# VHH binders against PI-PLC X domain-containing protein At5g67130: the designs that were tried, part 3

Target 1, 376 residues: PI-PLC X domain-containing protein At5g67130, of Arabidopsis thaliana (Mouse-ear cress) (q93xx5)
Amino acid sequence: CSNGNCQLLDSCSSATDCVSGLYCGDCPAVGRSKPVCTRGQATSPTSIINGLPFNKYTWLMTHNAFSNANAPLLPGVERITFYNQEDTITNQLQNGVRGLMLDMYDFNNDIWLCHSLRGQCFNFTAFQPAINILREVEAFLSQNPTEIVTIIIEDYVHRPKGLSTLFANAGLDKYWFPVSKMPRKGEDWPTVTDMVQENHRLLVFTSVAAKEDEEGVAYQWRYMVENESGDPGVKRGSCPNRKESQPLNSKSSSLFLMNYFPTYPVEKDACKEHSAPLAEMVGTCLKSGGNRMPNFLAVNFYMRSDGGGVFEILDRMNGPVLCGCETLSACQPGAAYGSCKNVTVQTRTPSMDSTAGSNSGGSYSGSVQFSRSLAS

## First folded at step 4 (VHH; framework vhh_rezetamig_d1)

Design s11 (from e05 with N33D)
Fold by ESMFold2-Fast, scan of step 4:
Structure s11 (fold): chain B 376 residues (1-376), chain A 123 residues (1-123)
Amino acid sequence: as target 1 above (376 residues)
Amino acid sequence: QLQLQESGPGLVKPSETLSLTCTVSGGSISSSDYYWGWIRQPPGKGLEWIGHIYYTGSTYYNPSLENRVTISVDTSKNQFSLKLSSVTAADTAVYYCARELYSRSWGTPFDYRGQGTLVTVSS
């Protein structure tokens, strides 16, 4: 195949060979010798079903979204760190990312995005002023009036009213979801339709409890449970909560943030990890959460996969909850719950002798039956 | 009390393998809290991170160097080592071994480093 007609998993030589929405990607980590057409964007679940409470949806979230290969270098300073993502925040949002994890620090008379230790930013760990990234978010929300974005801040900002001033200066106040409308005690969130109608399309959470009362920025772990991140969070067979979080099966909050990334990012392994291993971990976390589906799936290198990647996994997380079908692509807009298209979900188990080309791939391997464990 | 000390040849010929060892004293390398890494500084330039290792053997390398770098650890000797293959004059630098904190924040700075050892690549 060629000239824009190659389907998912077909062999390709350039992006122009693949149908719209796919790119030509490789994954040597699964033993593949040639690139194949690979998913590059998420299906918006709200384009299919928009009348459900916000806490019924699963969204793609990028870990340290600002830490990407296109981040500018500070003049005269070498950055001593690696990247968690490959593209800009604008590209991430255009590809269907709806959650952004950002580390914010007081630095250089401003608020900066920075990877550092013990609450202090240094020249060699700094990326850019946070206002730059927030202006990209504002542009996206302005141009996409039905989209909702969530920002989670690892918060090292000490200046008075620093966050509220920063977001106001970025022009984001008009989208702000107010703390007063956030549900307490595990109650359902407003529907996506209601949030869009009220223009409450930006959710912002902080790791600092006092800022909820002081600045109107929601304290993260009042509203969501979260599994451990890094190496402990990707350990097969377990899904422990992080220390700041209530147990994952707690009914005290209605959102569930699932982290799935190692402590130090390895780009070459991401495409392998985002296949069967991720699907298995979703099943493990679903059980640990008392049959609660995660609402945010946070990953490194979100574009990397052996074909369907995090995008396919998100479809399988949303399908059963939103429309009663195995995958989001089987949902029929406007149809009754459980009314599904006949769809073959393409996926591959990583192996040294992976099939290339028009052989679509096998059935889902390593499933822990997470779709069958969901209640209506 | 924690001290890191680099050792190895100060002169390496082009195309050969640069080999350095870091000896850790005053603390155990078999700690779940830390990664152990290598950093270098070419004359007149800034620092360049080479890679690090966890005491269990897991390694992470600078992508620009990863095809030439191997880092290994020997917990019984409380040491870790660097091998950089196919060296050129561009690899002339002061090499430091360092301790990095294991945390959720990626790219955190090292809290201890050795005094550094100059390696000159010349025939």
Scores: ipSAE 0.012, ipTM 0.374, lowest interface PAE 8.4, mean pLDDT 84

Design s12 (from e05 with G37S)
Fold by ESMFold2-Fast, scan of step 4:
Structure s12 (fold): chain B 376 residues (1-376), chain A 123 residues (1-123)
Amino acid sequence: as target 1 above (376 residues)
Amino acid sequence: QLQLQESGPGLVKPSETLSLTCTVSGGSISSSNYYWSWIRQPPGKGLEWIGHIYYTGSTYYNPSLENRVTISVDTSKNQFSLKLSSVTAADTAVYYCARELYSRSWGTPFDYRGQGTLVTVSS
């Protein structure tokens, strides 16, 4: 195949060979020697189902979204820190990312985004003033009036009223979801339809409890449970909660943030990790949360996969919850729960259904260990 | 003030072992608060983490490099070293040593790094 007609998983030599929405990507980490058409965009769940509470949806979230190769360099300074993403925040949002993890610091007489340590930003760990990224978010919300964005701040800002002033200066106040309307005690959130109608389309959480009362920025772990990040969070067979979070099966909050990224970002392995291993971990975390589906799936290098990646996994997370179907593309707008389209889904990613076995995948193999004809 | 300095040959032949040493001054390598890392940047590409070592000798390596990498520490000399075996032209890069926070936070950033040393793999 060529010239725009290659389907998901077909061999390709350039992105122009693949149907719209796919790029030509390779994954040597899974033993592949040639690139295949690979997903690069999420299907918007709200374009299909928009009448459910916000806490029924699963959104793609990028870990350290600002930490990308396209960020500008300070004059005369070499940046020596790891990138977590490959493209700009604007590209991430265009590709269906709806959650952004940002580390905010007091630096250079401003608030900056830095991948740094213990509340201190250094010139070689700094990316850019936070206002620049927030202006990209403002432009996206302005241009896409039915979309909702969530920002989670690892918060090292000590200047008085720093966050509230920053977001106001970025023109984001008009989209601000007020803390007073955030559900307590594990109650359902307003519906996506209601949030859009009220223009409450920006949710912002901080790691600093005092800022909820002082600045109107919600304290993260009052509203969500969260698993461990880094190497403990990607360990097969377990999904432990992080220390600031209530247990994952707690009914005290209605949101669930699932982290799936190693302590050190390894771009070469991301395509392997975002396929069968991630699908298995979603199943593990679903069980650890008392059959609660995560609402944010936070990853590094979100576009990297062996075909369907995080995008296919998101479809499989949203389908069962939003409409009762195996995948989001099988949902029928306006139909009763469990009424599904017949959809052929080509995938290397195994089912997240624990009864099917989540550590071997659909098109990967179907090898029989023995044959009666060979034994004879 | 803490300072890290790389040393080693700037030219290595294909199939040989690259050997680099990082000398730490102005602070002790025998600290429970830090790992000590090797990072590289191939020409025209982004940074790639190679691995780290704790002062007790515990290591973790980038899975894509783990079969070729050995990192060791010599606390008596306040140094840690990288050996990368079976090098090819793809291993040509600027190599940095860095101090890395022992942390359970999202990602593990570096607070000090060496100036970097260019290693060219060529016959």
Scores: ipSAE 0.038, ipTM 0.521, lowest interface PAE 6.1, mean pLDDT 86

Design s13 (from e05 with H52S E66K)
Fold by ESMFold2-Fast, scan of step 4:
Structure s13 (fold): chain B 376 residues (1-376), chain A 123 residues (1-123)
Amino acid sequence: as target 1 above (376 residues)
Amino acid sequence: QLQLQESGPGLVKPSETLSLTCTVSGGSISSSNYYWGWIRQPPGKGLEWIGSIYYTGSTYYNPSLKNRVTISVDTSKNQFSLKLSSVTAADTAVYYCARELYSRSWGTPFDYRGQGTLVTVSS
């Protein structure tokens, strides 16, 4: 096959060989000798089912969404840090990312996105002013009137009213989901249809409890449970909760954030991790959460896979919850729950309920590589 | 205050092992808050992470170096070292040692690095 007619998992030599929405991707980490047509876009679950409470859906989330090779450098300064993503936030949103994790700091008389230490941003850990990224989010919401975006802030901003002023200056207040309408004590969220109708299409959470009352920014762990990130979070056979979170099976909140990325970002291994290992971990976390499906799946290098990747796993998380089918593509709009299309599935990803002997001992051995285009 | 200094030969023959040592002064390598790593920059290219070590001996390596890399730590000398075997002309680069944060919150930045040492692979 060639010239735009190669299907998922077909061998390819160029992105132009693959049907729209697929790219020609390599994954040496799974022992693959030839690149194959690989998914590059999430299927929007709300394009299929939009009448359910927000907390029934699973969304793709990018860990440290701002940490990518395209971020500009301060004049005369080199950043010494790991990248977590390969493309811009605009590209991430276009590809179906709906959750963004951002680290915000007071820096250079502004609020900046930084990978830094002890709540202090330095020039060699700084990426860009947060307003730049928030303006990309505003442009996306303005151009896509039925889409909902969630932002989770690891919050080192001490400036009074800093977050509320920042988001207002980015033109985002008109989309702001008010804290007063956020469900407490594990109640269901408004339906996606109602959220779109009311234009409450931006959810913002902070790691700082006081900012809920002071600025109207929701305190994250009042509304969601969250598993541990990094090496403990990718350890096979367990899904422990993050220390700030209630236990994953707690009924005190209705959202579930699932992290799946190692302590050291490993670009070359991400395609392997986003297949069978991730599917297995979703099953483990589902069990740890008392059969509650995660609502956000947060990863590094979200485009990397051995074919279906995070995108296929998201379809398989959404299908059973939203329409009672194995995958989102089997849902039939307007049909009764459990009425499914017969779909042809090309996949190398095992069932999330599978307990087949995929056990691997030991910690993930990670590595990262900076873009070679950053050379002097 | 904290200083990292690379040392080792500036010229290595193809197929041999490149050996570099980083000496840490002004701070202890036996800190639970930090990993210690090696980064390189080939001429005309960007930075490439080689690997990192925790003072207890735990290591992370770049898979693209095909198990040619070994990093070790000597806490008694406040040093850590890199060995890169079977070198080729493609391994010619400026090599830096660096300090990295040990953090589970949103990734790990490098906050200090040495001045760098040029290693040329040539016969």
Scores: ipSAE 0.012, ipTM 0.446, lowest interface PAE 8.3, mean pLDDT 84

Design s14 (from e05 with Y55D T56S)
Fold by ESMFold2-Fast, scan of step 4:
Structure s14 (fold): chain B 376 residues (1-376), chain A 123 residues (1-123)
Amino acid sequence: as target 1 above (376 residues)
Amino acid sequence: QLQLQESGPGLVKPSETLSLTCTVSGGSISSSNYYWGWIRQPPGKGLEWIGHIYDSGSTYYNPSLENRVTISVDTSKNQFSLKLSSVTAADTAVYYCARELYSRSWGTPFDYRGQGTLVTVSS
């Protein structure tokens, strides 16, 4: 195949060979000797179903979203740190990323994004002033009036009113989802339709509890449970919560942030990790959360896969919850739950099944099949 | 005034073992309470962490390289070394040695690194 007609998993020599939304990607880590047409964009779940509470949806989130090799350097300084992403935040948002993890520091008389250690930003770990990235987010929200973006801040900002001033200066306060309307005690969030109508399309969370009262920035672990990140978070067979989080099966909050990335980023392994291992870990975390589907899937190198990658996994997480179908593309807008299109899915991702008892946070209390065998 | 300096052959044949040494001056590896590691940058690509060793001799390796990597310390010479077996053209890179503060943090930054040494895998 050639000239833009190659489908998912077809062999390719350049991106121009693949149909729109696919790129020509290599994954030697899974034993592949030739590149294939690979997904590079998420299907927007809200373009299919927009009337459900925000906490029923799963969103793609990028770990250290700012951390890419092409980010500007300070004059005369080489950056000496690991990269977590390959493209700009603008490109990430265009490709369907809706959650951004950002590490913010007081640095160089400003608030900067840094991939650094323990509250200190150094010249060689610095990326750019946070306001530059927040202006990219503002441009995206302005241009895409029905989209919702979530920002999670690992917060090392000590200057008074630093975050509230920063976001206001970036022009983002008009989209701000107010803390006063955030659900407590595990209650459902407003519907996506209501959030868009109110223009409450930017959710911002901080790791610093005091900033909720002082600056109106929600304290992350009041509103979400979160698994451990890094090597403990990718260990097969377990999905432990991080120390700041309540247990994953706690009913005290309605959002679930699932991390899936190793302590040291390894770009060439990401395509392997985002296939069968990730599908398996979603099942493990679903079980550990008491059959609560994660709402944010946070990864490094989100574009890397053996074909469907994180994008296929997101479709399989959203489909069963939002419309009762195996994948989001099988949902029929406006149809009854469980009314599905007959779709053919090309994938190497293993089947996932979950059995649920009574689950007050879910749309069903029983067995859910998120995937099925494609061979028959 | 800590300095790290890589040394070793700049050319290695495919299938052979790449061996590099890092010499530390202005500070001691022994009882340092630091991790001492190796990272590399293939031409046109980002940094890839290889592994590190604690002053006690405990080692941690990149899982994708684990079967090919050995890092060791010689405290009498204030040096630590990297051996990477069964090399291919994909192992061509600038190799850096580095001092790291914490092995379990995300993207552990280095507070010191060497200037880097280019290793080309070719016949």
Scores: ipSAE 0.013, ipTM 0.424, lowest interface PAE 7.8, mean pLDDT 85

Design s15 (from s02 with P109Y)
Fold by ESMFold2-Fast, scan of step 4:
Structure s15 (fold): chain B 376 residues (1-376), chain A 123 residues (1-123)
Amino acid sequence: as target 1 above (376 residues)
Amino acid sequence: QLQLQESGPGLVKPSETLSLTCTVSGGSISSGSYYWGWIRQPPGKGLEWIGRIYTSGSTYYNPSLENRVTISVDTSKNQFSLKLSSVTAADTAVYYCARELYSRSWGTYFDYRGQGTLVTVSS
């Protein structure tokens, strides 16, 4: 195949060989030396079903979204911190990312995005003023009136009213989801339809509890449970909650943030990790959460995969919850829950129902049908 | 002020073992809840994590390097070291030693690292 005709997993020489939405990608980490057409964009679940509570959906989230290969260098210092993403936040949003993890610091008499530690930003860890990124978010929300974005802030900002002033200056107040309307005690969120209608399309959470009362920024762990990140979070067979979070099966909150990225971001390994290992981990975390599907899947290098990657896994997370089908593409608009298209998907990723251990994705290629059970 | 400094040969022959030492000054390896690790940057490429060690001697290695890597700690000298066996030209890189701490939620960051030492693998 060639000239825009190559389907997912077909061999390719350039992106122009693949059908729209796919790029020509390599994954040497699975022993593959020839590129194949690979997914680079998420299917918006709200394009299929928009009438359900916000906490029924799973959204793609980028870990340290600002820490990307295209970020500008500061004058006079060479940046030596690790990157977590490849492309700009604008490109991330265009590709279907709807959650952004941002580390905010007081730095150079401003609020900056920095990949640093212990509440202090340095020249070699600084990326850019946070307002630049928030203006990209504003432009996206303005241009895409039915989309909802979530921002999670690891918060080292000490200046008075720093966050509320920052977001107001970025023009984001008109989209702000108010804390007063956030559900208590694990209750369902407003429906996506209601959120769009009221223009409450930006959710912002902070790691600092006092800012909820002082600035109207929701305290993250009042509203969501969260697993460990880094190496403990990707360890096969377990999904432990992080220190600040209630246990994952707690009914005190209705949102579930699932982290899936190693302590060291290794771009060359991401394509392998985003296939069978991630599918298994979703199953493990689903069980640890009391059979509650995660609402945010947070990863590094979100476009890297051996074919379907994070995007295929998101479809498989959303399908069963939103319409009762194996994958989001099997949902039929306007049909009753459980009324599904018969789909055959080209994939190297095994079913998320297999918790005992699935074969590696690289050893199998072709068209298969998968199913999932929410009863497990 | 905590400081880390790499030392070792600048040139290693293919198939031999690369040995590097990190000397820590201004603080003790035995104190605190820190990992001590190695990272490298090949010419024209990004950073690659090699492995880390806890003061107890527990080690964690990059799976792609696991069969060739040994990291050890000597608390009496306030040093930790890296041995990388069977080197090839692909192991040519600037090698850094670092102190690692688990950051909240979002993974690990190096709060101190050395200046780096260039190791060239050549015959």
Scores: ipSAE 0.006, ipTM 0.399, lowest interface PAE 9.7, mean pLDDT 84

Design s16 (from s01 with H52Y P109Y)
Fold by ESMFold2-Fast, scan of step 4:
Structure s16 (fold): chain B 376 residues (1-376), chain A 123 residues (1-123)
Amino acid sequence: as target 1 above (376 residues)
Amino acid sequence: QLQLQESGPGLVKPSETLSLTCTVSGGSISSGSYYWGWIRQPPGKGLEWIGYIYTSGSTYYNPSLENRVTISVDTSKNQFSLKLSSVTAADTAVYYCARELYSRSWGTYFDYRGQGTLVTVSS
């Protein structure tokens, strides 16, 4: 195939060979010798079903969303650090990312995004003033009036009212989801429809508890449970909670943040990790959370895929919850729960049942396995 | 003031083992919850992580290099070392030793590193 007619997983030589929405991507880590047409964008779950509580949806989230090799350098300084992403936040949002993890520090008499050590940013770990990235978010929300963005801040900002002033200066107050409307005791969130109607389309969480009362920025672990990240978080067969989080099966909060990225970011392995291993880990974390599906899937190098990658996994997370189908593409807008299109899925990804380890050498295709009982 | 300093030969022949040592001063390897590791930068290319060792002796290596890499620690000398076997011209790089921390948001990052030492692999 050629000239824009190559389908998902077809061999390609350039992006122009692939049908619209796909790019020509390689994944040597899975043993491929040629690139294939690869997904580059998430399917928006709200384009299919928008009337459910916000905590029923799963969103793509980028770990250290600002951290890419093409980010600006301070004059005369070389950055000596590892990168987590390959493109701009604007590109990420255009491709369906809806969650951004940002590390904010006091630095150079401003608030900066840095990959640094506890409480302190250095020249060689600094990326850019946080306001630059927040203005990209403002432009996206302004141009896409039905979209909702979540920002999670690893917060090392000590200046008085630093976060509230920063977000106001970025023009984001008009989208701010107020803490007073955030559900307590594990109750359902407002519906996506209601959030869009009220223009409460920016959710911001901080790692610092005091800022909820002092600045109106929600304390993250009051509203969500979170698994461990890094090597412990990608270890097959377990999904332990992060120390700051309540246990994953806690009924005190209604959101679930699932991290899936190794301690050392390895770009070349990301496309392999985002297929069979990730699908299995979703199943493991679903069980650890008491059959509660994660609401944010946080990854490095989100564009890297062996074809479907993170995007296929997200469809398979949303389908069962939002419409009762194996994948989001099988949902029929307006139809009764469980009414699904007949779809042929081309994939190397296993079912999201964590018990399917016996066929690790073979192709991974199958049904999603979830509990039929709601664990309330 | 913590300081890290690389030492070892600047020239290694193909097929031989590269051996580098990092000497730590102003702090102890045996205290704290830190990872001690090695990274390298080939001429004109980006950084590549090699591996790290935790105070307990547990090691983690870059999968692309793990068959050739050994990192060890000598707490009595306050040093940690890298051995990279079967070197080729592709292993020519500036090698840095580093103290690294792990966290959820930043993953792995360096809070201290050495000045770097150029290792050339040539016949």
Scores: ipSAE 0.000, ipTM 0.429, lowest interface PAE 10.3, mean pLDDT 85

Design t01 (from e05 with P109Y)
Fold by ESMFold2-Fast, scan of step 4:
Structure t01 (fold): chain B 376 residues (1-376), chain A 123 residues (1-123)
Amino acid sequence: as target 1 above (376 residues)
Amino acid sequence: QLQLQESGPGLVKPSETLSLTCTVSGGSISSSNYYWGWIRQPPGKGLEWIGHIYYTGSTYYNPSLENRVTISVDTSKNQFSLKLSSVTAADTAVYYCARELYSRSWGTYFDYRGQGTLVTVSS
């Protein structure tokens, strides 16, 4: 195949060989000998079903979204950096990312995005003024009127009213989801339809509790549980909550943020990690959360996979919860829950035999566990 | 001025262990603020992080190399070392030692590095 005809997992030489939405990607880490057509874009779940509470959906989230291969070095600064993502925030949003993790600091009489130490930003840890990235978010929300974006801030901003002023200056206050409408005690969120109608399409959370009262920025762990990130969070067989979070099975909040990335970003391993290992970990975290499906799946190098990647896993997380089907693509808009269309099954492991299952990591039960979530 | 200098054989035979040492001068390795790490660059490719060590001996390794990598530290000599076992031609690269700045957001920056040493895996 060639010239836009190659399907998922077909061998390719360039992106133009693959059907729309796929790129030509390799994954030597899974033993692959040739590049194959690989997913690079998420299916928006709200394009299929938009009438459910926000806390029923699972969204793709990028860890340290600002730390990407396109970020320039500051003039006169010499450093070697290892980034978490490969493309711009605009590209991330165009590819279906709906959650952004950002580290914000006071720096150079402004608020900057930085990877830094001791709550202080330095020139060799700074990426760019936060307003630049927030203006990219504003442009996306303006151009895509039915989309909802969530921002999670690791917050080292000490300027009085720093966050509220920053977001207002970026033109984002008109989309702001107010804290007063955020559900307490594990209650359902407003429906996506209602959020779009009221234009409450930007959710912003901070790691600093005082800013909820002082600036109207929601304190993250009042509204969501979160597993450990880094090496403890990717350790097979467990899904512990992070220190700031309530236990994952707590009924005190309705959102669940699932982290899946190692302590140090390893670009070449990401395509392998985003296959069977991630599927297995979703099953483990689902169990640890009391059969609560995560609402945000946060990863490094989100486009890297052995074919379906995080995108296929997101479809399998959303399908059972949103419409009662194995995958989001089997949902029929307007049909009763559990009424699924017959979808073409594509293998994630290259094979000449079309009966081969999606199972690049051997026997695992993670994908089976996705369908065991019974929506409220 | 802080300086890092790699040392070790420039040629290693396939299946043997690659062994490199980094000597730190102009600053103490016994600092709670930093990790000390190894990175490499294969010919024509990008940088790959190998692993790092804290002065107390705590280590973290690149998962793809974890079963072959050992990093150790000798605070009395102000040195840290890399051993990579069972080498193949794919391990041919310029190897750098580096001082790592670590962010709680799981981001790492290398503010000082050695000049690099080419290690060729060949019989």
Scores: ipSAE 0.000, ipTM 0.293, lowest interface PAE 12.4, mean pLDDT 83

